VH-VL binders against Lon protease homolog 4, chloroplastic/mitochondrial (LON4). Designs and how they scored, part 47

Target 1, 223 residues: Lon protease homolog 4, chloroplastic/mitochondrial (LON4), of Arabidopsis thaliana (Mouse-ear cress) (q9m9l7r79to301)
Amino acid sequence: VIALPLPHKPLIPGFYMPIYVKDPKVLAALQESRRQQAPYAGAFLLKDDASSDSSSSSETENILEKLKGKELINRIHEVGTLAQISSIQGEQVILIGHRQLRITEMVSESEDPLTVKVDHLKDKPYDKDDDVIKATYFQVMSTLRDVLKTTSLWRDHVRTYTQACSLHIWHCLRHIGEFNYPKLADFGAGISGANKHQNQGVLEELDVHKRLELTLELVKKEV
Short names: E, the ipSAE of ESMFold2; O, the ipSAE of OpenDDE; V2, 0.75 times the mean of E and O plus 0.25 times the DockQ between their complexes.

## First folded at step 19 (VH-VL; framework fv_mosunetuzumab)

Design i3 (from g6 with heavy chain Y54E, light chain Y100T; at its last look DockQ between E and O 0.80; V2 from the best seeds 0.77)
Fold by ESMFold2, look of step 19:
Structure i3 (fold): chain C 223 residues (1-223), chain A 121 residues (1-121), chain B 112 residues (1-112)
Amino acid sequence: as target 1 above (223 residues)
Amino acid sequence: EVQLVQSGAEVKKPGASVKVSCKASGYTFTDYYIHWVRQAPGQGLEWIGWIDPEDSGTKYNEKFKGRATLTADTSTSTAYLELSSLRSEDTAVYYCAREPDYGSGDYFDYWGQGTLVTVSS
Amino acid sequence: DIVMTQSPDSLAVSLGERATINCKSSQSVLYSDNNKNYLAWYQQKPGQPPKLLIYWASKRESGVPDRFSGSGSGTDFTLTISSLQAEDVAVYYCQQYDSTPTFGQGTKVEIK
């Protein structure tokens, strides 16, 4: 897949994310991929660089446009998200997140745009009927319902979710009980005010119980 | 009632390809992973890979990576296994199998009836 | 890959007597974080696909008779048929799912 660096937050499965692609070679490659039967890319959060303290988005965008090949692959997290290229309008590309990916190697011929081989990740199996994980699931559910009833900012974040839940916020409030365990964890993290490191931690956590625990921490902050 | 119905037996020559279908019914096809497992005559079971029909995510047993291709057609609720560069040791019954609940594990409560693929010169 | 080894390869047991099948993994399939053993057992009769009996090492699948039970932890697991019936003649497989799924070589159970 084409590796797309994300400067500010990871793409959580189930969410839309607009990105802006200024490199014409990358944009052309994305346009060609979209014409394919499987219009996908990999979306990977940029690592924090302790030697760089760029506080403006302009500096971050300059780094993104200059990074290629080995420099770019060393600057992105190895776990990211399979991203469907939903639409391209000028420089704006709208991505839909699907599943976690892990980079396995760089494709040597594809330094511009960066192309990587990936493993498609699957959550570690869990017993949904186990009392411990079940209790955590319902606690996340209950906390989300309370927060969504009282916090308008989170309701606006729900609009970026791709399921019918995101189209009908009050309906969503009543029906998030239909979410399976990993989907609830991802939903809660994705609508939270979590920083990029917390969201990357949720994305990387394939143990569904631990992912639910991470999300519970994020959701409880809003209470 | 969950059912997985596979295509009929195939006879192939070495070097050819085969494509086995697995039609699912009685459940929401995109909510469950489909796995493929084979069994050589009189032998044990060997896992080939999984596909998530929702996003076409796949994982393959390294033994088959490069020769096996898993696909799914959500409009017909059908999963496919294509195996290329066939060898005589690929002679086996090929099963599709479903996980019991989404994310509950890589063990299988529903199996297709199996498809015998015979590879001989 | 985790290698699953069953013993014995075949077993003859009188009707109504206890049958015991052992399964050993080359490394632990106990995930300490959730304290679950990632092990399943299947029954396969001639001309049929495998049928799930046991998952999480000891949980019976719906519709499986009480005479089937699973036990063990870590690397050593046992399937027990407490009172063998004629319909229990089959090949039995263990399977781990802690990583890439792998199966034991099978144990054929027959009536003595």
Scores: ipSAE 0.737, ipTM 0.868, lowest interface PAE 1.3, mean pLDDT 87
Fold by OpenDDE, look of step 19:
Structure i3 (fold): chain C 223 residues (1-223), chain A 121 residues (1-121), chain B 112 residues (1-112)
Amino acid sequence: as target 1 above (223 residues)
Amino acid sequence: EVQLVQSGAEVKKPGASVKVSCKASGYTFTDYYIHWVRQAPGQGLEWIGWIDPEDSGTKYNEKFKGRATLTADTSTSTAYLELSSLRSEDTAVYYCAREPDYGSGDYFDYWGQGTLVTVSS
Amino acid sequence: DIVMTQSPDSLAVSLGERATINCKSSQSVLYSDNNKNYLAWYQQKPGQPPKLLIYWASKRESGVPDRFSGSGSGTDFTLTISSLQAEDVAVYYCQQYDSTPTFGQGTKVEIK
């Protein structure tokens, strides 16, 4: 897959993320991928050394443009997200996150675009009937409902990043109760105001209960 | 009723490819992982890989990496296993199997009837 | 890969008697965080696919008779048929799913 660096936030499964791709070679490669049966890329968060939280968008873009090939692969996290290429308009690419990926090998010999082999990751098995995980699930759900009810800012965030919530916040709240454990964990993390490191930590956690616990900690801070 | 119905027996030459289909019914196809397991005559069971029909995510046994390709067609609720560069050792009954509820683990509650693939000169 | 070893390879038991099949894993399949054993048991009759009997080492699949039970933890597991019936003649497999799924070599159960 084409490896797309993300400077500010990892792509959480279930979320939409618009990105701007200035490199014409990368854009061309993405366009080609869309023509195939599997219009997917890999989205990977840049490590701290590659991006500064205080850097302007222009500075970040400049850094990204300079990172190619081996240099780029060394500056992205190993674990990212399978990203469906939803649309390409000019330099704007809309990605939809599906599942976690792990880079296993660099394939491309050229500097651009970076192409990698990936493992598709799966959550660790869990017992959905376990009382402990159920309790955590309900805590997360309850906390999320509270946050979404009380904070208009979060409603806006949810609208922006979730397809399910694009029409009405109530639609989002209704669907939260229908989410399975992994989806709820991802959803909570995705709408939280957590920093990129915390979100990356959630993304990398394949233990569903632990991921729920992480999410719970993040959403509690929003209350 | 949950059913997995596989395609018929195949006879192939060494070096050829085979594609086995598995049509799922009685449940939402995209909500469950499909696994493939084979069994050589008189032998045990060997796991090949899984596919998530929802996003076509896949995982392969290292033994089959590069030779096995798992795909899924959501429009027809059909999963496919393609195995290339066939060898005599690939002679086996190939099964598709459903993983139970999402996240339950890599065990299997429903199985296809199996497809015999014979590789012979 | 985790290697699963069953014992015995074959077992002949009289009707109505207890059948016991053992399965050993090369490493523990017990997950410490949830204290669950990632082990399943299957029954396979000739010309048929395997049928799930037990998962999580001791949970019976729906529709499985009460005479089937799974026990054990860590690396040692046991499938017990409390009273062997004629329809129970089959090959039984254990399978771990803590890592890449692997199966035991199978135990053939016959009527004595």
Scores: ipSAE 0.821, ipTM 0.910, lowest interface PAE 0.7, mean pLDDT 90
ESMFold2 (binder alone), look of step 19: mean pLDDT 93; pTM 0.948
ESMFold2, look of step 20: ipSAE 0.710; ipTM 0.853
ESMFold2 (binder alone), look of step 20: mean pLDDT 93; pTM 0.948
OpenDDE, look of step 20: ipSAE 0.820; ipTM 0.909

Design i4 (from g6 with heavy chain Y54D; at its last look DockQ between E and O 0.88; V2 from the best seeds 0.78)
Fold by OpenDDE, look of step 19:
Structure i4 (fold): chain C 223 residues (1-223), chain A 121 residues (1-121), chain B 112 residues (1-112)
Amino acid sequence: as target 1 above (223 residues)
Amino acid sequence: EVQLVQSGAEVKKPGASVKVSCKASGYTFTDYYIHWVRQAPGQGLEWIGWIDPDDSGTKYNEKFKGRATLTADTSTSTAYLELSSLRSEDTAVYYCAREPDYGSGDYFDYWGQGTLVTVSS
Amino acid sequence: DIVMTQSPDSLAVSLGERATINCKSSQSVLYSDNNKNYLAWYQQKPGQPPKLLIYWASKRESGVPDRFSGSGSGTDFTLTISSLQAEDVAVYYCQQYDSYPTFGQGTKVEIK
């Protein structure tokens, strides 16, 4: 897959993310991918804090443009997200996150675009009937509902970043109770104000219960 | 009723490819992983890989990487296994199998009836 | 790879008697965080696919008779048929799913 670096936030499964791709070669490659049966790329968070937290958007873009091939692969996290290429308009690319990926090797011989082999990751098995995980699930759900009810800002945030909640916040709230454990964990993390490292930690956690616990901690800070 | 119905028996030459289909019914196809397992005559069971029909995510047994390709067609609720560069050792009954509830683990509650693939010169 | 080894390879038991099949994993399939054993048991009759009997080492699949039970933890597991019936003649497999799935070599159960 084409490896797309994300400077500010990892792509959480279930969320959509607009990105801007200035490199015409990368854009062309993404366009080509869309023509295929599997319009997917890999989205990977940059490791460096300086590029995301202390730099202007322009500076960040400049840094990204300079990172090619081996340099780029060394600057991104190994674990990212399978990203469906939803649309391409000019330099704007809309990605939809599906599942975690792990880079196994670099494939591209050229510097641009970076192409990698990936493992598709799966959550560790869990017992959905376990009382402990159920309790955590309900705590996360309850906390999320509280956050979404009390803060209009978060409602707007959810509308912006969730495909399922883009139309009506009521629809979003209604369906939160229908989320399975992994989806709820991802959802909570995705709408939280957590920093990129915390979100990356959630993304990398394949133990569903632990992921729920992480999410719970993040959403509690929003209350 | 949950059913997995596989395509018929195949006879192939060494070096050829085979594509086996598995049509699912009685449940939401995209909500469950489909696994493939084979069984050589008189032998045990060997896991090949899984596919998530929802996003076409896949994982393969290292033994089959590069030769096995798993795909899914959501419009027809059909999963496919393609195995290339066939060898005599690939002679086996190939099963598709459903993983139970999402995240339950890589065990299997429903199975196809199996497809015999014979590789002979 | 986690290697699963069953014992015995074959077992002949009289009708109504207890049948016991053992399964050993080369590594523990017990997950410490949830204290669950990632082990399943299957029954396979000739010309049929395997049928799920037990998962999580001891949970019976729906529709499975009470005479079937799974026990054990870590690396040692047991499938017990408390009272063997004629319809229980089959090959039984254990399977771990802590890592990528691997199966035991199977145990053939026959009527003595």
Scores: ipSAE 0.836, ipTM 0.913, lowest interface PAE 0.6, mean pLDDT 90
Fold by ESMFold2, look of step 19:
Structure i4 (fold): chain C 223 residues (1-223), chain A 121 residues (1-121), chain B 112 residues (1-112)
Amino acid sequence: as target 1 above (223 residues)
Amino acid sequence: EVQLVQSGAEVKKPGASVKVSCKASGYTFTDYYIHWVRQAPGQGLEWIGWIDPDDSGTKYNEKFKGRATLTADTSTSTAYLELSSLRSEDTAVYYCAREPDYGSGDYFDYWGQGTLVTVSS
Amino acid sequence: DIVMTQSPDSLAVSLGERATINCKSSQSVLYSDNNKNYLAWYQQKPGQPPKLLIYWASKRESGVPDRFSGSGSGTDFTLTISSLQAEDVAVYYCQQYDSYPTFGQGTKVEIK
């Protein structure tokens, strides 16, 4: 997959994310990917050591212009998200998050745009009937219902979710009650207003119970 | 009423490739992972890989990387295993299998009937 | 890979008597964070795909008779058929799912 660095926040599964791609080579490669019936890229959050450089731009195009090949792969988190390329309009690319990826190696033939081999990650199996994880799930859901009823946060962040939840409050409140455990964890983290490091931590956690616990901490702060 | 119906037996020469189909019915195809497992005559079971039909995510047993390709066609609710560069030791019954409920993962409550692939010259 | 080793390779048991099949993993399949053993058992009859019997080491799949039970933890697991019936003649496999699935070599159960 094309490795697309994200300067500000990770792409959480189930969410839309508009990005702006200034580098014509990257844009052309994304367009070719769609043409070849391969509408996916890998989206990886930029590491803090890159973002702590006061002289560098945080935009994706600037990062690709300054960092290529081995330098770029060392400056992005190894765990990111399989991103469906939903649309390309000029320099705006709209991504849809699907599943966690882990980078395994750089493809030796291409440094611009960076192309990597990935493992498609799968959540560790869990027993959904276990009382402890079930209690955590319902606690997350109850807290999210409170947040969605009472805070403007839901209006801003929920609108980037791929399902119709953002259109009407009663749809949203009913819809989250039907989420499976990992989907609820991802949804809660995605709307929580958490910083990029916290959201990256949720993305990297494949133990669904631990991911729900991380999300619960984030959502409690919103109430 | 979950069913996994596989394509028929095949006979191949060494060096050829084979593509086995697995048509799913009785459930929402894109909601469950499909795994492929093979069994050589008189032998045990060997896991080949999984595919998520929802986004075409795949994972392979390292023994088969480079030779095995898993795909899915959501319009026909059909998963496919393609195995290339066949050798005589690839003679086996190939099964598709479905995971149980969401998040339970990696063990299999529904299996296809199996497809015998024979590699001989 | 986690190697699964079953014993014995075959056994003959009289109708109505207890059959005991052992399975040992090369590393623990107990995930300490959730205290669950990632182990399943399957029954396979000639010309048929495997049939799931037990998962999470001891939980019986729906429709599986009470005479089948699973026990053990960590690296050592047992499938017990408390009173062998004629229809229980099959090959039995253990399988771990703590990582990529791997299966034991199988144990053939016959009527003595």
Scores: ipSAE 0.642, ipTM 0.833, lowest interface PAE 1.9, mean pLDDT 86
ESMFold2 (binder alone), look of step 19: mean pLDDT 93; pTM 0.946

Design i5 (from g6 with heavy chain Y54Q; at its last look DockQ between E and O 0.85; V2 from the best seeds 0.79)
Fold by ESMFold2, look of step 19:
Structure i5 (fold): chain C 223 residues (1-223), chain A 121 residues (1-121), chain B 112 residues (1-112)
Amino acid sequence: as target 1 above (223 residues)
Amino acid sequence: EVQLVQSGAEVKKPGASVKVSCKASGYTFTDYYIHWVRQAPGQGLEWIGWIDPQDSGTKYNEKFKGRATLTADTSTSTAYLELSSLRSEDTAVYYCAREPDYGSGDYFDYWGQGTLVTVSS
Amino acid sequence: DIVMTQSPDSLAVSLGERATINCKSSQSVLYSDNNKNYLAWYQQKPGQPPKLLIYWASKRESGVPDRFSGSGSGTDFTLTISSLQAEDVAVYYCQQYDSYPTFGQGTKVEIK
């Protein structure tokens, strides 16, 4: 897949994210990929530089324009998200997150756009009928319902969830109980006010019970 | 009711390819992983790989990587296994199988009826 | 790969008697973080696909008779048929799912 660096937050499965692609070679490659059925890329959060104290949008975008090939692969997290390229309008690309990926190697001579081989990650199996994980699931669900009913901030974040959910918030409030365990964990983290490191931690956690616990921690910060 | 209905038996020569279909019904096709497992005559079971029909994510047993291709067609609720560069050792019954819940287990509560693929000179 | 080894390869048991099938994994399939054994058992009759009997080492699938039970932990597991019936003549497989699925070689059960 084409590796797309994300400067500010990871792409959580189930969410869409507009990104702006200024490098014409990357944009052309995405346009060509979209012409094929099921056009996908990999979306990977940019690592914090130990020497960087600044976080302005312009400065981050300048870093992305400079980094290519091996330099770029060293500056992105190994775990990211399979991203569907749902639309391209000028420089704006709309991504939809699907599943976790892990970079296994750089494709040789893939300088611009960076192309990587990936493993498609699958959550470790869990017993959904186990009382402990089930209790955690319902606690996340109950807390999410309370937060979404009582605060407008998190309701605005729901708009970045799938198009159906973003257009019909009352559907999400009524049907959160239909989410499976990993989907609920991802949803809660993705609409929370978590910083990028917390969201990256949720993305990287393949033990669904632990991921639900991480999400519960994030959701409870509002309550 | 959940059903997995596979395509009919195939006879192939070494070096050819085969594509086995698995049509799902009685559930939401994109909500469950499909696995492929084969069984040589008189032998045990061997896992080939999984596909998530929701996003076409796949994983393969390393024994088959490069020769096996798993695909899914959501418009027909059908999963496919294509196995290329066939050899006589690939003679087996090929099963598709479904996980019990989305992503919660790599054990299988529903199986197709099996498709015999025979590879001989 | 986690290698699954069953014993015996075949056994003959009198009708109504207890049948015991052992399964050993090359490494533990107990995930300590959730304390679950990632092991399933299947029954396969001639000309049929495998049928799930047991998962999580000891949980019986719906519709499976009470005479089937699973036990064990870590690397050593047992499927027990408490009172063998004529319809239980089949090959039985264990399968781990702590990693990519692997199956035991099978144990053929016959009526003596």
Scores: ipSAE 0.722, ipTM 0.861, lowest interface PAE 1.4, mean pLDDT 87
Fold by OpenDDE, look of step 19:
Structure i5 (fold): chain C 223 residues (1-223), chain A 121 residues (1-121), chain B 112 residues (1-112)
Amino acid sequence: as target 1 above (223 residues)
Amino acid sequence: EVQLVQSGAEVKKPGASVKVSCKASGYTFTDYYIHWVRQAPGQGLEWIGWIDPQDSGTKYNEKFKGRATLTADTSTSTAYLELSSLRSEDTAVYYCAREPDYGSGDYFDYWGQGTLVTVSS
Amino acid sequence: DIVMTQSPDSLAVSLGERATINCKSSQSVLYSDNNKNYLAWYQQKPGQPPKLLIYWASKRESGVPDRFSGSGSGTDFTLTISSLQAEDVAVYYCQQYDSYPTFGQGTKVEIK
């Protein structure tokens, strides 16, 4: 897959993320991928804090443009997200996150675009009937509902980053009740104001209960 | 009733490819992982890989990487296993199997009837 | 890879008697965080696919008779048929799913 670096936030499964791709080679490659049966790329968070937190958007873009090939691989997290290429308009690319990926090797010989082999990751098995995980699930759900009810800012945030919540916040709240354990964990993390490292930690956690616990801690801070 | 119905027996030459189908019914196809397992005559069971029909995510046994390709067609609720560069050792009954509820683990509650693939000169 | 080893390879038991099949994993399949054993048991009759009997080492699949039970933890597991019936003649497999799935070599159960 084409490896797309994300400077500010990892792509959480279930969320959509607009990105801007200035490199015409990368854009062309993404366009080609869309024509194929599997319109997917890999989205990976950049490791560097300085480039994402302290730099202007312009500076970040410049840094990204300079990172190619092996240099880029060394600057991104190994674990990312399978990203469906939903649309491409000019330099704007809309990605939809599906599942976690792990880079296994670099494939591309050229500097651009970076192409990698990936493992598709799966959550660790869990007992959905376990009382402990159920309790955590309900705590996360309850906390999320509270957060979404108390602040319009978060409602707007949810609308921006979730397709399911784009039309009405009520739909978002309704869907929260229907989420399975891993989806709820991802959802909570995705709408939280957590920093990129915390979100990356959630993304990398394949233990569903632990992921729920992480999410719970993140959403509690929003209350 | 949950059913997995596989395609018929195949006879192939060494070096050829085979594609086995598994049609699922009686449940929401995209809500469950499909696994493939084979069994050589008189032998045990060997896991090949899984596919998530929802996003076509796949995982393969290292032994089959590069030769096995798992796909799923959501419009027909059908999973496919393609195995290339066939060898005599690939002679086996190939099973598709459903993983139970999402996240339960890589064990299997429903199985196809199996497809015999014979590789012979 | 986690290697699963069953014992015995074959077992002949009289009708109504207890049948015991053992399964050993090369490494523990017990997950410490949830204290669950990632082990399943299957029954396979000739010309048929395997049938799930037990999961999580001791949970019976729906529709499985009470005479079937799974026990054990860590690396040592046991499938017990408390009273062997004629329809129980089959090959039985253990399977771990702590890592990518691997199966035991199977135990053939016959009527003595």
Scores: ipSAE 0.820, ipTM 0.908, lowest interface PAE 0.7, mean pLDDT 90
ESMFold2 (binder alone), look of step 19: mean pLDDT 93; pTM 0.947

